# Designs tried in a protein design chat: VH-VL binders against p39998r288to527. Part 1

All scores and structures are predictions.

Target 1, 240 residues: p39998r288to527
Amino acid sequence: VQLLEMESITSEFFSINSAGLLENFAVNASFFLKQKLGGRARLRLQNSNPEPLVVILASDSNRSGAKALALGRHLCQTGHIRVITLFTCSQNELQDSMVKKQTDIYKKCGGKIVNSVSSLESAMETLNSPVEIVIDAMQGYDCTLSDLAGTSEVIESRIKSMISWCNKQRGSTKVWSLDIPNGFDAGSGMPDIFFSDRIEATGIICSGWPLIAINNLIANLPSLEDAVLIDIGIPQGAYS
Structure headers, positions and changes below count from the first letter of each chain, unless a header shows other numbers; antibody chains aren't numbered by Kabat.
F, E and O are the ipSAE of ESMFold2-Fast, ESMFold2 and OpenDDE, as the mean of both directions, binder to target and target to binder. V2 is 0.75 times the mean of E and O plus 0.25 times the DockQ between their complexes.
[cut] marks letters that were taken out.

## First folded at step 1 (VH-VL)

Design c01 (framework fv_canakinumab)
Fold by ESMFold2-Fast, scan of step 1:
Structure c01 (fold): chain C 240 residues (1-240), chain A 123 residues (1-123), chain B 107 residues (1-107)
Amino acid sequence: as target 1 above (240 residues)
Amino acid sequence: QVQLVESGGGVVQPGRSLRLSCAASGFTFSSYGMNWVRQAPGKGLEWVAIIWYDGSNKYYADSVKGRFTISRDNSKNTLYLQMNGLRAEDTAVYYCARDLYYDSSGYEAFDIWGQGTLVTVSS
Amino acid sequence: EIVLTQSPDFQSVTPKEKVTITCRASQSIGSSLHWYQQKPDQSPKLLIKYASQSFSGVPSRFSGSGSGTDFTLTINSLEAEDAAAYYCHQSYSLPYTFGPGTKVDIK
């Protein structure tokens, strides 16, 4: 596993509050992912292939989901990256106010939202493009997958179907988890023993991590190739 | 099983026209940019033309500009090369080639090639 | 247009020997250079993409290196089935161009 540290390149333009920290993360993470999509060569007007497709699997109820929508907005703002988001709930049932706010901005910038795995598959067929990157943002730093799923059998079934879809995409598709891959404990990096389904992530993008969690995740996630630390300027704030 | 099969080659007099076809199978044709590459007898490879995945952009080698037209029909999974005003120097095996779709490092290498179709312009 | 030159134009090699083929671009093309193998009466096959990345199914004896203007294809131990023409190709700028080819024969 390669551990990379990416220093903030835009912190001087954002205030020290939750919205500023979120934007700082999104800008720096989008820069990293654009490089993974081939950078200038891949994203130029002379590219003969379809614009890359990025799919976001996001929680409706935590900061991870808000981060993912902000990230998706920055990706689609370039005009050469297609972004589709699928939430762990229907759009009409979004609970977190920050997720709602970021979703509204995301839509205004050209981001697309679907309401089911089947509608996601239909959208992919319409675009004639396989998904190149999946962003996994279903689990928050302080919330395990079993905590989210345990609330409702409906939510549990939906999350399991989203994980199944994501893992099925492996081949040319790279899966990047925000903060922690779904199905693992953020503090320890160990598998969530109360939930059997886990994202087979290719890499992780985080704003801060305990050393023991990284070591345990490397030992327990064979698919993991890279781990990237985004320095948002306030490490302790990222862990709360 | 990804495959490209060219057809339409033959012997033709100078100044005449030919249309080459390239039938694609085993992959989502509408997701890939496509190229024509030719090779004169005993000579090296020469790039001829490219067409974007949706047909929105086309580019040609200077040697064929104004005479050749590349096109595609995504509903039929078929690529075409309309060759007008043929000259003796157009004599070559014509290959259909697929752009490598980005997977980790970029694009524009030709990962899948057809078997080629011979065009002979006899003077 | 970007001109590619290859050296040598012909090489006759005994089995198990190392073969080195060079490709030089008339201007910097980054790593946008690819290598193809073509056997007589057959279509070209992609060997190495983006200067140094092996294409799937290609034997480990083939490797590529270089960046900018100077690129090398290496066959570290020549086998009989490696007798073929080898072409470099740049995708940095349209029009795309190929090198003139290097023919490798077995002694």
Scores: ipSAE 0.006, ipTM 0.486, lowest interface PAE 10.4, mean pLDDT 82

Design c02 (framework fv_canakinumab)
Fold by ESMFold2-Fast, scan of step 1:
Structure c02 (fold): chain C 240 residues (1-240), chain A 124 residues (1-124), chain B 107 residues (1-107)
Amino acid sequence: as target 1 above (240 residues)
Amino acid sequence: QVQLVESGGGVVQPGRSLRLSCAASGFTFSSYGMNWVRQAPGKGLEWVAIIWYDGSNKYYADSVKGRFTISRDNSKNTLYLQMNGLRAEDTAVYYCAREGYDFWSGYDYYMDVWGQGTLVTVSS
Amino acid sequence: EIVLTQSPDFQSVTPKEKVTITCRASQSIGSSLHWYQQKPDQSPKLLIKYASQSFSGVPSRFSGSGSGTDFTLTINSLEAEDAAAYYCHQSSDWPLTFGPGTKVDIK
């Protein structure tokens, strides 16, 4: 149905004396997304187009959320990319210590956080800019959407509203999922039977070896056009 | 149209507590971070505290850390500063100030809207 | 903490003259420097954000420049209503800090 292309990106902006696997992912993924947003010519020079808007939909309880906030920080550090994050829970309820740390740094670098889909839409209206990229970082490999929602109908409703909002943007917006599109099982690539709402991703950004059944994912996600593997900077000697 | 109005200031003895309020109107209060900034009589501006739009993160000046607590009630469009263990050095006009909203530069934390201030005098 | 210093402390200026106020940071803060005006018995008002961006509604005679550790606020032709204290403020790191202020009076 659709061709799936894999690409590998090496960090162009990483300081080797400040190396960390999470940080290296963020730098390399940032480089990749800046190219998708038009590269140096658009992002550095004054142009007639509005500055690009990137929206991050992030979990508070897994590696995917931490990676997304680190990525968002690198995107907004240019001063020419607007970044807004919406979490799967209230920011007051952040669980993961790394997500908390990355959120603090993200805000210090000018990243914005909204607390609802309604607030997000209000911010978009104020900026008078369409969303060019949505980064889907709600699930990842380490949990399902059912795990994120637990027994809370409030959180489940929130996640469903975030997915609905994202899919509504899809026509003119490119949706990039970190590791695995939300609503799919990481082990099989099949739709999550316990959570019927799914992100209609345009592409996948992987930080490690893909552990999903690609054929099943392609068959069940017609919107998928691309996939890219990001080099996270594991030293060559680590594979001895 | 956009307005911040402080209240709760007054004369208080050392060691006592006081709570300041800041009523916001003319904008979506729940979308903005909020600051408290103070100014001692005849002195310069001193940043006191910030609270994020949803109340999730707070930062304080070292001089007030452990004594002052910033909070907000988004349903009432109101910012608060709970001041405990007041000292003579806390005597100042206290301003409520709204965090800037500028996505073009990728930064915030400048203060674009300020209240009129409320005077707190700590003396015996 | 990041310490900001301003010069001069005080300046008395003839109307229509150019005024220059300098702010220095104890360490590099990029462009995260903002300028405020406070007239007697009034609240502070934002003039310039991120070193050089004029805030909405601020008269064109106010401009800012600089990066890193050295920043300048310029009033190219002082008006009577510009008699005020001027403060720089950094947002690069916690805690946020203000400079000590520069008082500008009309001769």
Scores: ipSAE 0.000, ipTM 0.422, lowest interface PAE 15.4, mean pLDDT 79

Design c03 (framework fv_canakinumab)
Fold by ESMFold2-Fast, scan of step 1:
Formats: C-alpha cells, structure tokens, sequence
Structure c03 (fold): chain C 240 residues (1-240), chain A 121 residues (1-121), chain B 107 residues (1-107)
C-alpha cells in the first residue's frame, strides 16, 4: 500500500458522554461493516446464502473492548450476522465496568463468547462457516499489547495464540482494527519493538488520527488496504 | 494423514555446510508454524529454530544463531534448515516438527522420523 | 533462558504401578508447559499440553498437573508400552527449552 484514502462516516447523533460516544461509534462502524458484508442484497432474510460470521478479538479496556462489544451487539441485532467474541483474558476476569455492561447487552442480543482459540475453532466447525471479518480490538491507547503480555505468562500465551489465529485467517477474511492495529504505537503508528507478534490488518476504523501515524502505518503494515474515519461529533484535539 | 519426512542428513567435516529438507503432506502447510528440534546420540531434546506459517518471523537457539538459517517454500510444502560452520557439537538427529497455531502456541503435535547429521573429521 | 530440570533421571517400575515424574522451571512459567513421550528409536509424541490438557488419542492413565515452577506428569497404572523417555518443554519465553528427560523402564 502506497497511499490510503480515508473514508469519513458522519454521525447523525451528537453526544458528549462516554456511553453516547461509544454508541455513535458502534452504530456508524456497524453500518460500514454491513456494507462490507454485502449490504442489503446479502443480508436480507430471503437470501439463501449462509449468514456471515464475524469474530471479535477484544481486550478488557473501555476504549477498545467496550467499542468492540457495542459494535458486535449492533451487528447481531438483525439476527442474520453471527458474532463470536474472544477476550485477551478469561470472561470471569473482566474488570472494566463498561466492558462488563456491554458484554451483558451483547449476549442478550444473540452474541456468543468463547473462552479460547480452541473453543473458537470448535464453534467455527459447528457453524460450518468461514470467518468473513475479524474485528481487532486487542490494543487500546491506555495499554499496549507489550504491557498486557508482560503481566502474565498465561496472558502472553493467549494473546500470541489469538494473533496467530487471526493472521492465519487471511484469504477470504478481512481484518479490521479498531483505532490502532495490534502491535503499533497509537501516537506514532510505529511498530512496538518490545512485542514482535502483530495483527496483519486489512483496514482500520478510527475516530481520529494524526496524519503522521497513518503514514507510518502504511509504511510498516503492508497488509493495510483501507482506513475509515468515523466522525462522532467531538474535536480531534479531545483525544489524548 | 499428517506426514513430515526429513532428508539431507549425512557425514560432513567441521566447518562445512549442509542443508536439511522436510517434506510435508496431509495438511495445509502454509497454515502452520514449523520447527527444527535436534537430539544428540543418547542425549535429550534441544530446540533449534522456528519459522512462522508465512515465513515472516524466525527465531533461533543461541547455539546456532548466525550459523543456521531456517526457511520454507509454501508452494512446495517444504521446510529447510541451512547449516553453516558445522561443529562436532552439531552432531544429532534433526527432527522437523509442526507447531499448532489454532488453540495453542509452541507445542509440537506432529514430528518427522528425523535425519542424522554427523560432523566428524 | 529458562532451565528445566526433571526428577528422577531413571525409574524402573513394575507393571500397574503409579509413576510420577517432576519438572521444575528456573522461573515461573504459569501453565506454559507441555509433555512428550519418546520410545526407543522413535520420534517424540505429544502427551499433555498446557500443563494439564491431554492431547487427542492419549490414554487416560496419563495426566499432568502443576503451575508456576513445579509440574508433575503422572502415569496412573504403568503398561508395558509406556517404557519410554519423557520430556517437559516450556513455551513461556524464547528460546524454547526441554527438560533433560526421565527414562522409564519396565522391571
């Protein structure tokens, strides 16, 4: 990839509280991803084609995990998109209150949660359906994967397994990273030199980025084909 | 169904080079990381090197770093180990082993039969 | 580099007896440990992954336990075909390392 063109998606709603900002992101991101899954022609109830499968790889972080679960909830609300989520930690170890709340709502809307890559593979075999989209929400601005992997040997092994599984899905599967691809610095777009395992993202969905970070990602992530900016009604300078 | 067949072993003099091959069949080779593990006669197992499914990441044991190069050709379902600057302590049976990326990392679920490399004068 | 040590080095056991093999890591590795069996003149075979999970097709008499620095492989009732060397392996960090092995023979 020589140059990426940023797509802009404008929110119909303006809300300055954290729940409203998360919902504005999730609604607009879900609209974008439904179009990538074939839009109305594919997703109508009369279509005989198999329901698309979306897999979410999420962290226990308000900024990344909560966004991913809200997005997944919107995707599965219509009943003809299957969504499976796998966390970087055990579901019973979730600490973030917003992630817990979004997880509860996600499950009530038909979303599935698995507890290992092995369980994910079993679910995929049962559904007899290939993954069409992977949503990467493993890294946030508040904590890098290097930081998370350093806390526990079990967590490090889990994260590496999730990254390897994701990269193996290349072919018919498109990988979309929320805000920042796994393994890159949010501010600069440069690779995390302390953690060599990274997601080979097809595209990025973000709510604001400095141009230098985007240019650095293009230079360092050859898999990157697209980037989408979602306007959630807040000035870019508010993200810090 | 899964088969790994090593070849290229033999007797070589110290300081010379040798290339090992591992022919894979019965699975989608390009979906799996691959390893070389060696075992000196009558001794235990020693990990040598790993290569990721797409060839993008490679890691080596310190004892072989700078002398050995792991590589793969996914179009031919073949793993290679280029061994340069061979020493007597490199004498071992070299095993090709498959790394399972689905559900785990760095466990070797299938192994080849091994190929013997003898470094002697 | 993480160093693994195994105990005992060698054990000669009567059929049907319980065998216990210990693996100790030089630093904490969580549950990042696998166990392999190698019969004479054969390739190693995976027995236990992630310290306690049996690999597909492995007899139920084999079990693994432990976490942190101390791990155990147990053969509940030894059969003649279990005469082999047993190796632990860690994957907490690179380089990957194996224990020196424990040889189990039948009396």
Amino acid sequence: as target 1 above (240 residues)
Amino acid sequence: QVQLVESGGGVVQPGRSLRLSCAASGFTFSDYGMNWVRQAPGKGLEWVAIIWYDGSNKYYADSVKGRFTISRDNSKNTLYLQMNGLRAEDTAVYYCARDEWYGSDYYFDYWGQGTLVTVSS
Amino acid sequence: EIVLTQSPDFQSVTPKEKVTITCRASQSIGSSLHWYQQKPDQSPKLLIKYASQSFSGVPSRFSGSGSGTDFTLTINSLEAEDAAAYYCQQYDSLPLTFGPGTKVDIK
Scores: ipSAE 0.006, ipTM 0.406, lowest interface PAE 16.9, mean pLDDT 79

Design c04 (framework fv_canakinumab)
Fold by ESMFold2-Fast, scan of step 1:
Structure c04 (fold): chain C 240 residues (1-240), chain A 124 residues (1-124), chain B 107 residues (1-107)
Amino acid sequence: as target 1 above (240 residues)
Amino acid sequence: QVQLVESGGGVVQPGRSLRLSCAASGFTFSSYGMNWVRQAPGKGLEWVAIIWYDGSNKYYADSVKGRFTISRDNSKNTLYLQMNGLRAEDTAVYYCARGEYFDWLLDYYGMDVWGQGTLVTVSS
Amino acid sequence: EIVLTQSPDFQSVTPKEKVTITCRASQSIGSSLHWYQQKPDQSPKLLIKYASQSFSGVPSRFSGSGSGTDFTLTINSLEAEDAAAYYCHQSYSLPYTFGPGTKVDIK
């Protein structure tokens, strides 16, 4: 909640709008992930190595999903990174206006979208390249998996299928969660006891604030290797 | 009526260039990945190249990589194949073929619509 | 690259006979296999997609089956218009590849 309040105050009083904060996150996170993908040596247009594949698992209805699509757009713009996104809802149910707007720009920059885990598996088979990074952007700060699934058994099954697929990719694939790994409470860092499935994240990419619950996440997420704080451009005066 | 019409084939000498075009009509061209497939006289089908629905991603068969360039103009509903450094083994009928529409995945999985083909003969 | 092999290379069949064409992949490709028909002096036409799904307008005498590495196209009662070359094609991974083809004649 603290981070959401600071972004709103910054946008209103310091002429940094929500789109600017989103773009600052996307640029900085993209730079970080490009280095994790091997940097310039691998990502040059004339490189004969297989193009890296990045998969985004995104919410259709929260800030985390919007951040992930902006990030995906920057990765696509590199010209030699394949990006495929799978949403927590079907495409014809895409509701959040900011996620929808970022999705439109993402598609124009070469990003791909699939409608199911089965479609995702088919696309991966077609590309003849292993998934090197999965970006987990399903939950975010002020949303639990129970909130995201609502009362829909269909959406709950979909989210569980996405988590299962993601965890299965571990090995050569690195899983980076935006803000908080799916299945953990953002305020405490403790597992969500009402939802049994959790993302086994390799790392966490956070924006603006130290993660309050980092010690609890370290204790409860053995897969966690790293946590990165991205500067999204909030002025120091706003924190007083 | 859904159609693909190729043009630009002909007889060329080794080492020269040729540009093929494929005009699409009767469907939303910008929603489909597109392919080029060739067939040498009396031989089987050989896949040549693919381009994503928006032109962002391309892939080539090893036999043509570095010499051929696939491109598209969605405003003109046209697919292109620029062929440089032509060799005798490039002699074939060249077909453009529509990739599969798969929900939001606008990419190739099967080829349901084919053009009539255009003959390219590379000879001395 | 994934190599596809087809058998037989050539088959001469009397009308109304059953024709079976086999396609084998050098590695598992799930169900990502498609069948095409090419009549003399014509472009290829899609018959069966994803191993067993008939394409719109294709006669019911054509059927496909298989998964993994072994796939079959069956024509349960050959008609004169079915004299053609038949090709399998995998879309499992790039580069995409075709089988060498099977020629079916009537006599």
Scores: ipSAE 0.000, ipTM 0.408, lowest interface PAE 16.2, mean pLDDT 79

Design c05 (framework fv_canakinumab)
Fold by ESMFold2-Fast, scan of step 1:
Structure c05 (fold): chain C 240 residues (1-240), chain A 120 residues (1-120), chain B 107 residues (1-107)
Amino acid sequence: as target 1 above (240 residues)
Amino acid sequence: QVQLVESGGGVVQPGRSLRLSCAASGFTFSSYGMNWVRQAPGKGLEWVAIISYDGSNKYYADSVKGRFTISRDNSKNTLYLQMNGLRAEDTAVYYCARDYEGWLDAFDIWGQGTLVTVSS
Amino acid sequence: EIVLTQSPDFQSVTPKEKVTITCRASQSIGSSLHWYQQKPDQSPKLLIKYASQSFSGVPSRFSGSGSGTDFTLTINSLEAEDAAAYYCHQYYDTPYTFGPGTKVDIK
């Protein structure tokens, strides 16, 4: 909610639309993650084998999902980074127009999409490469994981299987949650008591967050090692 | 038994339309992306179009964009290719092919093909 | 579009000899390359996926290697049943493209 209000103010007063803010996030976040993957020294080599594998767990219906697809596009455009996305619902249930648009562009730029955890596991076996980064974009400020899972038993089962898969990855895999880790309240950083399955995130990548929420997340998410603020280009005057 | 069977090919005049069908059996059709690939007489393979497992995403070869439309009916386990504004250079055997893994876009199961001849 | 070139265009080989087919991409495609076999009057069959991984049921005499721009399909000991056209295929970017094919026949 707070992130949506901030974006609205920027668009109205400075003519920066939501797509522009999305691109600013994606560019800066991709730069950060490329450095985590070894930077230019690794990613410019034709034989950076094994090529790093990034898996995106994305919402089909919220801002975080759209951000993740834009981020994934920038990562795969680097060359020598493989990106696979798995949505919290079936692709035919994509409702958000921005998620649909970003998904189309992501695929045209070489990004891949799988339809289930089993398809994801099959793809990983074929690559013979461990997942180096998982991007968790299942929840955002605009929609809790409880809200998404509560819409149907099928979606709840799917989300739980995605969380289980993510948490089963080995310690070499780093999990970065966009804006807020799934299973936590965006405003307070406290656990969502209505949905107990949670991603054991290594870090968070956010464009802005209350300090109290970050402190509460640190206290309630023992896996959390890092938190990074991405500058999305909102002028200071927009906050007044 | 996993099987793909194409139909709808034939001889057609330039500028006309033709619809190809591909009937799938022996697997969960709704779980797989599908492709059309063509081969002109005595020539190599040319990719035509892909459709995602749910029909939400479609991509086309530049040579057919705006003229061909790929679609599917998951309730009937059938893939379609609507071919409009046919040209002599569209003459080919048209294959439907299953995408092995959604992310790999490897074509692991192919139909027998259906011949489309565009001539006067 | 990404252009794939294959060499040689035609090869006639004595049974049991080694066959090497190369595929070169106009730009780096990582390992996003598959190999297909098409026998006369038959549909293509997937042989090698992701540059070097044998597809299920493919004889061990077939192997793939390479990454980036240069790829190779090897048949270690040619059998009569291997007389066919061989195609490389990239899925790195749309439009997907195939190589022009290499025809292998037996002397």
Scores: ipSAE 0.000, ipTM 0.426, lowest interface PAE 14.3, mean pLDDT 80

Design c06 (framework fv_canakinumab)
Fold by ESMFold2-Fast, scan of step 1:
Structure c06 (fold): chain C 240 residues (1-240), chain A 119 residues (1-119), chain B 107 residues (1-107)
Amino acid sequence: as target 1 above (240 residues)
Amino acid sequence: QVQLVESGGGVVQPGRSLRLSCAASGFTFSSYGMNWVRQAPGKGLEWVAIIWYDGSNKYYADSVKGRFTISRDNSKNTLYLQMNGLRAEDTAVYYCARDFYSEYGMDVWGQGTLVTVSS
Amino acid sequence: EIVLTQSPDFQSVTPKEKVTITCRASQSIGSYLHWYQQKPDQSPKLLIKYASQSFSGVPSRFSGSGSGTDFTLTINSLEAEDAAAYYCHQSEYWPYTFGPGTKVDIK
């Protein structure tokens, strides 16, 4: 919530709209993740190693999903990085207009979308590339995972399957959650008591964060190693 | 423990063939390109060949192109070098080495296997 | 093929002296140059990757610099265990190539 308020203030008083803030996040987050994937030395045409595979787990009903698709576009269009996205719903059922727009651009830049965990596993086998990063964008500040899962048994089953798949990759795969890790309250950083399945995140990438939430996440998420704040163009004074 | 172990070296007559193997352990072999590098007795290092992680691409030094074939079997974690039409100047210690990757260079090398081409 | 030339080809140095080895490429290879150390009867060991990045566990007395066509490896204060052959290697173009080597011996 704090992040959404900051973005609205910036748009009103400094003429930076939601699309501009989204793009700034995606550019800066992609630079950070490219460094985590090995930077220029790894991400080049002459490299004999597999192009790294990034898997995006995204919701269509929150800002984090749109951020993840924009991020995925930047990763696949310039970095010799393979990107596959799996939504919490079928692609043709996408509701959010910004997620739809970012999905269209992502596809035109070479990004791939699958409709199930089994399709994801088949795609991974075909590409023969290690999954090095999973981007968790299933929960955002504006919509909790329990809100999504509570809407239907089908959505709940799908989300649980996605979480289970992600946690099975955890050994050598680094999991980066956008804004807030799946299964935690955005404002407090405390576990969501109404939805017990959680992503075992390695790190968090966010554009604004209350100190109390960070401390609570550290206490309640043993897998957490890093937290990174991305500059999205909001004036420095607004963060304090 | 990350390790590469070469085998298959020996004494062979000019014009004959020899196949070298390199057994990998302690890392995900199928995620790395692999190199062969040789060193003639008392001489410097000479790069020989590379194979991509999935076998989809290969490059060779001009001195061996058309005579040597690099291959791999990811199910056995093994790299191979098939050496045909051997010449006296192919006499060398042959090393396998994993290729560059992010935080790494060619940082893991085998102990080497000696190939002597002599009549 | 990219030709790498090293100088000097041989250097005999007293302990604690500074050693500088130069590697020159026949055309620009950006920062895709690496340095290896090889002691007698041992496999090569990576020292410096991508012109200036020290490999893990390598003593701080070793450093690399340069870009394009001109590169240097520096040993700020030579120790007895540093007696070895040193090779530069480029990974920008196919085929990969090594320099002819520089032998560093201790007096």
Scores: ipSAE 0.340, ipTM 0.677, lowest interface PAE 2.7, mean pLDDT 83

Design c07 (framework fv_canakinumab)
Fold by ESMFold2-Fast, scan of step 1:
Structure c07 (fold): chain C 240 residues (1-240), chain A 120 residues (1-120), chain B 107 residues (1-107)
Amino acid sequence: as target 1 above (240 residues)
Amino acid sequence: QVQLVESGGGVVQPGRSLRLSCAASGFTFSSYGMNWVRQAPGKGLEWVAIIWYDGSNKYYADSVKGRFTISRDNSKNTLYLQMNGLRAEDTAVYYCAKGWYSSSLYFDYWGQGTLVTVSS
Amino acid sequence: EIVLTQSPDFQSVTPKEKVTITCRASQSIGSYLHWYQQKPDQSPKLLIKYASQSFSGVPSRFSGSGSGTDFTLTINSLEAEDAAAYYCHQYSSWPYTFGPGTKVDIK
């Protein structure tokens, strides 16, 4: 709610629109993730090393999903990173207009979308590329995973399958959650007691989280190794 | 099983102070955001204030900002509302409302309310 | 602040009839709208969360729909115990605001 309020204030009073803030996040987050993938030396187009695979688990209905698709676009347009996205719903059922717009651009830049965990596993086998990073963007700071799962038993089963698949990748794969890992409250960093399945994130990338929330998340998420605050251009005078 | 019991309401003169209490039971009080919501006689609901699970963050309605202070004592499972500079327009039934987790995105349980009348 | 308006202000209906209550927001709030029921001399109770999700223990005759600026609460077949005031509530933007309420009475 604080992060969303800060973005609204910036847009209204400093003429920075939501699309600009989202693009600034995506550019800076993609730079950070490229460094985590080995930087310029590894990601050169003519390098003989295998191309890394990034998998995005995204909401179709919140701002985190839109951010993830914009981030995925920047990653795949490098020509040396493979990106596959799986939504919390069917691609044809995308509800949020911003997620729809970012998805269209992502596809035009070479991004791949699959519609089930089974299809994701099949695509991974076909590409014969290791999954090096999973980006978790299933929960926004404006809605919880229990809210998404409450839509139907089908959606709940789908989300639980996505979480299970993600946690199974732990080992050589690093999981980065955008803003808030699923199953945690964005304001406090405390576990969501109404939905027990949680992503075992190894890091978080956020554009404005309270320090107390990060400290609580560290205490309640033992897998967490890193937390990165991305500067999206909000003036210092707007911070509380 | 979840119970919220308000107390401290009464008749008070304009400009005076009053403190409301809400005793909570049946849930882990320290894990949830808490709220005060009021209702003037014959009128609708008006959100007044929120406090985070640990007391670290507080927000107020513009109508009470600078006059009211929300606080909590997690060791006693008790929520408070300190009301200063009371005005006739503050006359209302004050409800203690449990937030759904720390964000209080909706109010899943409510107390019975306590009446505050500001009158000479 | 986001202003919520409700219609009708008052509705008197016979048992078993369908009741429809509308809530309109002054600007888009996505699906961040909740419905509460308040019976005479009682505290409010949560009915519907996030525009369309029923709260635990709420009878199936209650349903919610809508997104953006227009939202509807429907009671498919009114029962005597449903006589109450109904309030919509948004948390999409601070400060949190309630609608003025709709009173439903039984003939």
Scores: ipSAE 0.000, ipTM 0.420, lowest interface PAE 15.7, mean pLDDT 78

